# Designs tried in a protein design chat: VH-VL binders against Probable ATP-dependent RNA helicase DDX59 (DDX59). Part 28

Target 1, 164 residues: Probable ATP-dependent RNA helicase DDX59 (DDX59), of Homo sapiens (Human) (q5t1v6r416to579)
Amino acid sequence: NVRQIILWVEDPAKKKKLFEILNDKKLFKPPVLVFVDCKLGADLLSEAVQKITGLKSISIHSEKSQIERKNILKGLLEGDYEVVVSTGVLGRGLDLISVRLVVNFDMPSSMDEYVHQIGRVGRLGQNGTAITFINNNSKRLFWDIAKRVKPTGSILPPQLLNSP
Short names: E, the ipSAE of ESMFold2; O, the ipSAE of OpenDDE; V2, 0.75 times the mean of E and O plus 0.25 times the DockQ between their complexes.

## First folded at step 17 (VH-VL; framework fv_zilovertamab)

Design f5 (from e1 with light chain R91S; at its last look DockQ between E and O 0.78; V2 from the best seeds 0.00; counts 0 for: pae E 2.7 > 2)
Fold by ESMFold2, look of step 17:
Structure f5 (fold): chain C 164 residues (1-164), chain A 121 residues (1-121), chain B 107 residues (1-107)
Amino acid sequence: as target 1 above (164 residues)
Amino acid sequence: QVQLQESGPGLVKPSQTLSLTCTVSGYTFTDYWIHWVRQAPGQGLEWMGIINPSGGYTSYAQKFKDRLTISKDTSKNQVVLTMTNMDPVDTATYYCARLHFDFSGYYFDYWGHGTLVTVSS
Amino acid sequence: DIVMTQTPLSLPVTPGEPASISCRASQSVSRYLAWYQQKPGQAPRLLIYDASNRATGIPPRFSGSGYGTDFTLTINNIESEDAAYYFCQQSSDYPLTFGEGTKVEIK
């Protein structure tokens, strides 16, 4: 089971919202997977998380070597990282990892990716939370995400519901 | 107040090694990633690579990986581009620029003035 | 590598009229698209970042739009000082790549 939370967050406010989530004792259960849509953005956000929160953070994406990716995944299993920032479907190498919190910092490019990303939560009988940031840049998926999330009872942002 | 300045030789012979220095001032050196781009005369811009001065992480365009090293000297507030086996096709103006990341997004807000490197016998 | 294709490559313009430059990416770059202006003998100057945000000090006659693969730089009320080379750049994936550029000239 996964609790799906949708938050309206404008792009300039996303980092602040992420830090608030990571400091929330009720939500933060390491390791946390954070998904972004940009490789450079993953590297920069991971550095910002470590500098601002002191949490051990690293990025993973396809520009990292296969050896680096393997070592990062090993470190995740061993508890060396509290926050991992990944681009999209490249988190499939993370399929062997079960987490209690996923943050879609950027809305996935498709609902198939959305389902795959929130599927990192609650594996092996665990429950967890998936939080997704949306704004006008994710407009093309508003109907699909509303259709998926509304039946779960989660409160949807008014800005999503009032979008044409 | 923020400044980036490229320096190095204006003329390099074929097969020699180029060393260019990007010296920065007006901000904390380790707070911003720095990248190198070049522009051949009359042509467009070509991204070469980037360095994070904080930890020394680098990434290079595939075209340059065998010849290019980007390094740093924190004590001098410098990033250094080293490129081996120069060829006349490498004749270009070389720029360094810094990457700004904030709540508004990603952008390259300051560029050096560029330094022309001619590769000729 | 993500290929950035600009059209047109040459754009004669009349002062006071609008002009538009197109940039298309070979795969989605989301919002991570910047526009630069470069005058002869000068370093590039950032105009637009994240597809639509004007950089500090850029006149409002410059605007950007687009998301994903198709982007446009619009210059309203062209002034003679706008004659320059304009190019787009994606920063979504390594290597960062530039469009071929558009030379804007006053007719």
Scores: ipSAE 0.495, ipTM 0.806, lowest interface PAE 2.7, mean pLDDT 87
Fold by OpenDDE, look of step 17:
Structure f5 (fold): chain C 164 residues (1-164), chain A 121 residues (1-121), chain B 107 residues (1-107)
Amino acid sequence: as target 1 above (164 residues)
Amino acid sequence: QVQLQESGPGLVKPSQTLSLTCTVSGYTFTDYWIHWVRQAPGQGLEWMGIINPSGGYTSYAQKFKDRLTISKDTSKNQVVLTMTNMDPVDTATYYCARLHFDFSGYYFDYWGHGTLVTVSS
Amino acid sequence: DIVMTQTPLSLPVTPGEPASISCRASQSVSRYLAWYQQKPGQAPRLLIYDASNRATGIPPRFSGSGYGTDFTLTINNIESEDAAYYFCQQSSDYPLTFGEGTKVEIK
């Protein structure tokens, strides 16, 4: 059971919006996965999360060794990290049952990737939340996102619904 | 005003170790990521590595991973580049650059003047 | 590694005319593309970031466009002071990589 929230967020407002989410006691359920579209972005955002929120944060991407990545995932499951900022490096089939909140900071490049990333929550009958930031930079996915999320009853941004 | 300045030996012998220092001023040292970039004479720019504000995280280009170390001395507002086993092919102008990260994106907003390092016997 | 290919490598331009430089990435770099200007004996100077945002203090005659793999730097009404090398740079993936550089010369 994954609650999908689609938020219209312009690029300059993304960091602030993320920090608001992480400070929302109703939404913030550590550990939190934050998905971004580049490795440097993951590193920078993770540092920013630590500095601004005080939360224990780390980045994970393919530039890190397999051993490092394994240790990070283990730390995530064991509660060593409250926020993990990730590129699309997490393999399919990973059982991250402790994750209850996913934030797609950057819109996934495809619906398959979207489903893959939000699938990190709501496993084994547990409730999870997936928040996705979207704007005009991802117009090509508006229809697909609407098609996927609309049946769930979730509210969609007007910008998505008005798009041809 | 923000300033970055590279310093170190202008001449290094083959197989010796290069040590360069990037001294920064005009801003909070522990707030920004620092990159090293080099440029061989008459050639393009080559990214070498990055260090985070605290100095606890680094990333290097694969080409330099075995012989490059980037570190920070916070007490001196300095970033240090150490590269072992220098070769004439490593002759280049070496730059340190500050990476700006705001809400919209990433860019190098300030660069040092660069320091020429010649590797020769 | 993401390879950034610039064309042309040399660009002679008449003052007052426009100049266009192309940068092609071997794979998508999204919007994480910057343009720099470098004059002899100087460090690179930021012109454009995020593909199309003009840096502070950069004249309006400089503009950037593109997304994904194909990018263009345009200099309108080129001036003599614009003679320099121009580099594109991607930050989408490690290692960060630069284009070969384009030498803009004034006829």
Scores: ipSAE 0.627, ipTM 0.879, lowest interface PAE 0.9, mean pLDDT 93
ESMFold2 (binder alone), look of step 17: mean pLDDT 89; pTM 0.897

Design f6 (from e2 with heavy chain G105D; at its last look DockQ between E and O 0.74; V2 from the best seeds 0.00; counts 0 for: pae E 2.3 > 2)
Fold by OpenDDE, look of step 17:
Structure f6 (fold): chain C 164 residues (1-164), chain A 121 residues (1-121), chain B 107 residues (1-107)
Amino acid sequence: as target 1 above (164 residues)
Amino acid sequence: QVQLQESGPGLVKPSQTLSLTCTVSGYTFTDYWIHWVRQAPGQGLEWMGIINPSGGYTSYAQKFKDRLTISKDTSKNQVVLTMTNMDPVDTATYYCARLHWDFSDYYFDYWGHGTLVTVSS
Amino acid sequence: DIVMTQTPLSLPVTPGEPASISCRASQSVSRYLAWYQQKPGQAPRLLIYDASNRATGIPPRFSGSGYGTDFTLTINNIESEDAAYYFCQQRSDYPLTFGEGTKVEIK
């Protein structure tokens, strides 16, 4: 079961909001997956996480070799990394059983991708949480997100519901 | 004031190795990513590679992966570009630039003046 | 690699008139598009980042718009000092890539 949380977060506030989440004892359950929409962004954010929070963080994306990506994922499962910042490079069949928190730092490009990303948690009957940052840059997905999340009973941002 | 300055040989012979240095000042050296971009005479800009603040991570354009190395000398506040097997086609003005990263915003805000490198016999 | 295509490559403009330059990406680059100005003998200067944000010190007559694959740099009330090359750049994916550049000339 995946608990979905949708947060209205303006782009300049995203990094700060992520740090708040990572410092929240109720939310932070390592290892954490953070999804971003570009490789350079993943690299930058992972280093920022290390610098600001002191958490062990690493990025993963297709620019890294398969061997490197495999080792990163192994490290994630073995507890070597507390935060993994990822593009949409992780396969759907990948079993990340230890992941309890997913943060969509950037809104996925499609609802299929959204479902794919949040599907990284809540496996094998375990409870997981997926936090998604949303703002006006994702207007095209407002309807679909509302449709997907509203039936779960999760609170949606007023901006999302009031959007024409 | 933030300053970046490229330095190195203005002339390199074919098959030789180019070494350029980007000296930075006016800010904390270890806080910023640095990238290299070159521009052939009368042509557009070509991204070459980037290095993270610690110097432990680099990314290169595929075109240069086999012969380009970017490194940092923290003690000198310098980023070094090394490119082997130079060819006349590599004649260009080479730039280093700083990548600003603040919250969600990242962009190349400061550039060096560039240094012209001519590859010729 | 993401290919950035600029149009036009040459743009003559009369002072006081607006100028528009288009940049098209071969695939979506989201908001990760920057515009640079380069004058002869000088390094590029950042104008716009994240598609629509003016860099510090950039006059309001410069504006950027677009998302995904199509972007536009607009220079309103063009001035003689605006004669330069203009480049778009994506940073959505490695390698970072630039457009061909547009030469803006003042008539």
Scores: ipSAE 0.748, ipTM 0.899, lowest interface PAE 0.7, mean pLDDT 93
Fold by ESMFold2, look of step 17:
Structure f6 (fold): chain C 164 residues (1-164), chain A 121 residues (1-121), chain B 107 residues (1-107)
Amino acid sequence: as target 1 above (164 residues)
Amino acid sequence: QVQLQESGPGLVKPSQTLSLTCTVSGYTFTDYWIHWVRQAPGQGLEWMGIINPSGGYTSYAQKFKDRLTISKDTSKNQVVLTMTNMDPVDTATYYCARLHWDFSDYYFDYWGHGTLVTVSS
Amino acid sequence: DIVMTQTPLSLPVTPGEPASISCRASQSVSRYLAWYQQKPGQAPRLLIYDASNRATGIPPRFSGSGYGTDFTLTINNIESEDAAYYFCQQRSDYPLTFGEGTKVEIK
């Protein structure tokens, strides 16, 4: 079962919030899958995670070569990476990795994608957590987010609840 | 004080190889990505490629991919642009620029002053 | 490659009045759009990053807006020093493409 946490995070504060999550012993269950909405952003965030936290991190997106993807998969299987940063399109083979924490650093563009991304957690009987950062750039999805998350009992951000 | 400075030949003959150097100072060289942008006389800006100086990762615009190499020399705080088979159409001012990273966001905040490269017989 | 289309390519302006420049991306770039000013013989100067955030030292008369594919740079109370070329750039996907530029001139 997947616990869905929604956090209000303005874009400039997203990296700090991610680092707080990665440093939280209750939340951090490696490997952590982090979704972003751009390829350069994936590359830069993966580097930032490594520099700031010391955690082993890698990015995956469609501009990576076949050889790069093979090397990344080998490292993931060997436990070489604790944080994987991906765009919404995951590299082949990444779906085989059991994940207990997903962070939607950037809210996906649709609820279908949201459901797909949080579905990476809790496979094979594992419980897990999906944490999603939202702000006004996601406002077109606020009603859908509330409708899906409110029945789970999770506290929604007041900034989401106070919007139309 | 953060500074980036391009250097290299001002004139290259057609079919020859261009080598330009971006020398940086005022910050830790490996902390920031560097991209190269060129601008033909009277024209707009054209992104060429980017390098992560800490690991050497690069990405190039497709039109340059077969003849462009961006490399680094960490001991000299330098990024080097090498482009083979130069053509008069490659006449341009070449800039290097730094990708600023902090806990807030990413943006290209510091640019070199540019170096004009003319490709002519 | 994401194509960035700027309109207009040439913009005559009257001091004291507002001016706007449009930038359209061929696919969504989310918020990842920057605006630059470039005066003749100079390197580009960052004005706006991530659609709407003013860079350090940029006067409040410059503002940016937009999300996804359609973006606008607005210059309120045009001053003579604002005559320059203006470019948008996306950083959503490689390669990090620029718009063609807009030449802003005092009428």
Scores: ipSAE 0.552, ipTM 0.820, lowest interface PAE 2.3, mean pLDDT 87
ESMFold2 (binder alone), look of step 17: mean pLDDT 88; pTM 0.873

## First folded at step 18 (VH-VL; framework fv_zilovertamab)

Design g1 (from f2 with heavy chain H100D; at its last look DockQ between E and O 0.64; V2 from the best seeds 0.00; counts 0 for: pae E 2.6 > 2, SAP .5 > .496)
Fold by OpenDDE, look of step 18:
Structure g1 (fold): chain C 164 residues (1-164), chain A 121 residues (1-121), chain B 107 residues (1-107)
Amino acid sequence: as target 1 above (164 residues)
Amino acid sequence: QVQLQESGPGLVKPSQTLSLTCTVSGYTFTDYWIHWVRQAPGQGLEWMGIINPSGGYTSYAQKFKDRLTISKDTSKNQVVLTMTNMDPVDTATYYCARLDFDFSGFYFDYWGHGTLVTVSS
Amino acid sequence: DIVMTQTPLSLPVTPGEPASISCRASQSVSRYLAWYQQKPGQAPRLLIYDASNRATGIPPRFSGSGYGTDFTLTINNIESEDAAYYFCQQRSDYPLTFGEGTKVEIK
């Protein structure tokens, strides 16, 4: 079971919102997987997470070697990292059973990608939460996501519900 | 105030190794990323590589991957660029710059003044 | 690699008039686009970050717009001191890449 939350967050406010989430005792369930849409962004955001929150954080993307990526994933599963900031580099079918919170910091490019990313939580009967940031630059998939989330009773952003 | 200053030999012979140092001040050295950019005379800017705050991670442009190394000397607040097998085509002004990732989500750079490196026999 | 293409490469402008420079990315770079100004003998100076945000100390006459693949730097009411080269840079993917640069000249 995956609790899906959609939040309206403008781009300049995303980092702050992420830190709020990571500092929320009700939401923060390590290890946390944060999905972003660029490699350097992943690197910078991971460093920022460490600096601001004190949480052990690492980035993962295709610029890193396969060995390094494997070690990062192993560390994630073994509890070495509390936060992993990732591009869409994680292969489909990868079982990250320990992940209980996914944050789509950047909107996925497709519903397929969305499903795969949120699928990283709530596996094998475990409860998980997936939080997705959306704004004017990333609202293309909103209605598709809304349709998927609606049956679960999840929270949708009023900004889009009250707009044509 | 934040300051970056490049230093090194102004002249390098072909096939020799270039070593440049970026000395930083005015901020906590281990908190920021540093990248190197060069500019051939009369040409555009060319990104070379970047190093993370701890110095444990680097990324290089493919063009330089086999002969470029970027490292940090934390005790001296310095970032070092080492590039082997220099060629006249590598003649350029070399810049180091700090990449600042603000907590509010914006990016900006502080640049050194640059140092001219001429590769010639 | 993401290729950044600037147009025009040379832009003569009359003082008081606006100047517009285009930067096109070979693939989407989202908002991860910066603009730099470089005057002769000086290092580049950041003008715009994240496509549309002015850096500290940058006059309001400088503005950036765009998202994805097409970006524009606009200089309103061009001044003589604005004569310089202008570069766009994408930070969406490694390696970071610059545009060719645009030379803005004052008539």
Scores: ipSAE 0.836, ipTM 0.922, lowest interface PAE 0.6, mean pLDDT 92
Fold by ESMFold2, look of step 18:
Structure g1 (fold): chain C 164 residues (1-164), chain A 121 residues (1-121), chain B 107 residues (1-107)
Amino acid sequence: as target 1 above (164 residues)
Amino acid sequence: QVQLQESGPGLVKPSQTLSLTCTVSGYTFTDYWIHWVRQAPGQGLEWMGIINPSGGYTSYAQKFKDRLTISKDTSKNQVVLTMTNMDPVDTATYYCARLDFDFSGFYFDYWGHGTLVTVSS
Amino acid sequence: DIVMTQTPLSLPVTPGEPASISCRASQSVSRYLAWYQQKPGQAPRLLIYDASNRATGIPPRFSGSGYGTDFTLTINNIESEDAAYYFCQQRSDYPLTFGEGTKVEIK
């Protein structure tokens, strides 16, 4: 159903890894949802994506007005944006958009949120991929991540498996 | 050589409008976001607002939303802070600073030297 | 707004000793916590960004740690030039709020 890939990526390397994923013609199927853990980070990352890759990118978070968020959703439905960078549990309007690729640029703070975010991919009749960047900042969740992903057969990073 | 320089009046009367200019040099003006921070004498730092010079997007602290405008003039490499209805409690040193949220290497944080604005009759 | 609470607000120190300053956020700011030093008549100087990374030119006696809501700035082997105000700032959510500051002074 949903292919869950866990990648060990240190914070300084996350942008480069994202750009590699977005340039991978096998994986990239717009629109792509990218989840981050801060509003300023969403704004800056969406700008970096557009400048570096040329892909149409926009951010969504609660600092944006309800009118602005509605206009962004309209643009998503019309295909105006190829990459959407969002904070957490903001994107109920995004439930109307079917996606094939989710990137958790930052691991969410809970497994409930993780499950919710990857659930935006692989909707009815549609397969998809969720890629999650992880490092020591989410160490509290390593057990839960392993428990969820190990049964799927996906290979987990050695750094996660060898964590104390 | 990256430089930021604040300029504007040192004295403003109550109820008047303050206009401060942040002039930048040594880098491409539209590549980095700029924010304004103030500091009342003997007090801590207070974030006021931010602008993306590339598209003009702004965000303001709630305290200032009704009277603060941050704007840009790309042809002059300038960001302008405009604040209406000045009050003696707004007496402070005002700083502009380049916000750098870069994951790629060496991190630099550039601030202007600040300009003191006194609000009194 | 995310409230940043620093403790202590005043910290007398003896040269050669370590010092620690705590910063607590009212909600998670992930790693997006900066520390600044400010001496009289000067703009703030960035010491630490993203909780634990030293800014360019900052001596290794300054270190930062923490994630989420609880952060610490540690100054090892205090020197007299380290007497200053120290501020934390969260850089995660608008507005980018500062802590109240900690005055570090030589006993």
Scores: ipSAE 0.511, ipTM 0.806, lowest interface PAE 2.6, mean pLDDT 86
ESMFold2 (binder alone), look of step 18: mean pLDDT 88; pTM 0.868

Design g2 (from f2 with heavy chain H100N; at its last look DockQ between E and O 0.82; V2 from the best seeds 0.71)
Fold by OpenDDE, look of step 18:
Structure g2 (fold): chain C 164 residues (1-164), chain A 121 residues (1-121), chain B 107 residues (1-107)
Amino acid sequence: as target 1 above (164 residues)
Amino acid sequence: QVQLQESGPGLVKPSQTLSLTCTVSGYTFTDYWIHWVRQAPGQGLEWMGIINPSGGYTSYAQKFKDRLTISKDTSKNQVVLTMTNMDPVDTATYYCARLNFDFSGFYFDYWGHGTLVTVSS
Amino acid sequence: DIVMTQTPLSLPVTPGEPASISCRASQSVSRYLAWYQQKPGQAPRLLIYDASNRATGIPPRFSGSGYGTDFTLTINNIESEDAAYYFCQQRSDYPLTFGEGTKVEIK
């Protein structure tokens, strides 16, 4: 079971919102997987997470070697990292059973990608939470996501519900 | 005030190794990413590589990956660029710049003045 | 690699008139686009970051717009001191890449 939360977050406010989430005792369930849309962004955000929150954080993307990526994933599963900031580099079918919180910092490019990313939590009967940031620059998939989330009773952003 | 300053040899012979130093001041050295960019005379800007605050992570343009190394000397507040097998085509002004990452976004806010490196026999 | 294409490469402008420079990315770079000004013998100076944010100390006559693949730098009421090269740069993906640069000349 995956609890899906959609939050309206403008781009300049995303980092702050992420830190709020990571500092929220009700939401923060390590290890946390944060999805972003660029490699440097992943690197920078991971560093920022460490600096601002004190949490053990690392980035993963295709610029890193396969060995590095494997070690990072192993570390994630073994509890070496509290936060992993990732591009869409994680292969489909990868079972990250220990992940209980996913944050889509950047909106996925497709519903397929969305499903795969949120699918990183709530596996094997475990409860998980997936938080997705959306704004004017990333609202293309909103209705598709809304349709998927609606049956779960999750919260949708009023900004889009009240807009034509 | 924040300052970045490149230093090194202005002249390098072909096949020799270039070593440049970026000395930074006016801020906490270990808090910022540093990148290197070069510009051949009369040409555009070319990104070379970047190093994270701790110095434990680097990324290089593929063009330079086999001969470029970027490192940090925290005790001296310095970032060092080492590039092997220099060629006349590597003649350029070399810049270091600081990458700022705050709540508002990504940007290179401070640049060094640049140092001209001429590769010639 | 993401290729950044600027147009035009040369832009003569009359003082008081606006200038517009286009930067197109070969693939989406989201908002991760910066503009730099470079005068002869000087290092690049940051003008705009994240597509539309003016850097500290940059006059309001400079503005940036765009998202994804198409970006524009606009200089309103061009002044003689604005004669320079202007570069766009993406930070969406490694390697970071610059546009070719646009030379703005004052007529």
Scores: ipSAE 0.708, ipTM 0.885, lowest interface PAE 0.8, mean pLDDT 92
Fold by ESMFold2, look of step 18:
Structure g2 (fold): chain C 164 residues (1-164), chain A 121 residues (1-121), chain B 107 residues (1-107)
Amino acid sequence: as target 1 above (164 residues)
Amino acid sequence: QVQLQESGPGLVKPSQTLSLTCTVSGYTFTDYWIHWVRQAPGQGLEWMGIINPSGGYTSYAQKFKDRLTISKDTSKNQVVLTMTNMDPVDTATYYCARLNFDFSGFYFDYWGHGTLVTVSS
Amino acid sequence: DIVMTQTPLSLPVTPGEPASISCRASQSVSRYLAWYQQKPGQAPRLLIYDASNRATGIPPRFSGSGYGTDFTLTINNIESEDAAYYFCQQRSDYPLTFGEGTKVEIK
């Protein structure tokens, strides 16, 4: 019950694409969960989201204390944060959160993690969308991505389909 | 023009507290994160910690957590490194560097010239 | 902490020839790897960021490659002024650790 969109986005273009998604009235349904592959990157991207879009944004990762993570999750549920930028290793409480939009800003390193991350949408009977940015850095997963996503009917990027 | 400049004592006695400042100019102080890195004579680089001057968030390398504090003074465009219980092994050149985040990625685009701190009685 | 292992630690070079320095991370750092050059009495100079992007003002003879755990700095057509120390740094996870450095010297 998760709509899985795969977009070809080169690393320098990822921020602009994210801002476009966050400004798209048909896609943007706060709160939004954005996954990245590094902790400093999460901190920097959340700052950029707030500065460029004006949306309330914060980062969450394992270097933050348990108290900080609890306050961030409370704020997410209360609407204090419209965008949360996270690494893939999230604490317990977040596993129970249901959102309508996930953006994998960075493709996870395994399909198991991909499935976990997109599982944040559509929980408890909710429908949702997961958008994932890919490029040649995730080339080793292209076959697995195609195998999982193509049966859903979503259009795959030609760069993925034509990769040797 | 963007500049970072470290300043502080060149000589510190063992067990004393070191205080170094990184004074920045030529840009908006709160827009860029600042890292501290040190280098013992003839040795490699060692990351010490980072501060976001906007909100004051910090992170420190584990070996320094109990004696290192990085703080800011926005009115003076300064980041301050404070390290307690100095030891001769802490003799090093201390650098501050600015972290940029643009479309192409993130990187340390400007470094100070460094300040040598010698710890000796 | 992510350990960054550089090889070799010392690299004698001949002007005009290529040289390569390897950097291996103890766990994946994705693309978040930088290379620096440092000459005596100077601060480090950024050469390469995010594995393969040349910093402004860096000559094309410097290039970087790699993703994940294995990274390479290549210096094509070594010039005498390239004699220096070279360091890799990961910026994926706190603390932002450096390799031990490689001394490149003209033989």
Scores: ipSAE 0.649, ipTM 0.850, lowest interface PAE 1.8, mean pLDDT 88
ESMFold2 (binder alone), look of step 18: mean pLDDT 88; pTM 0.860

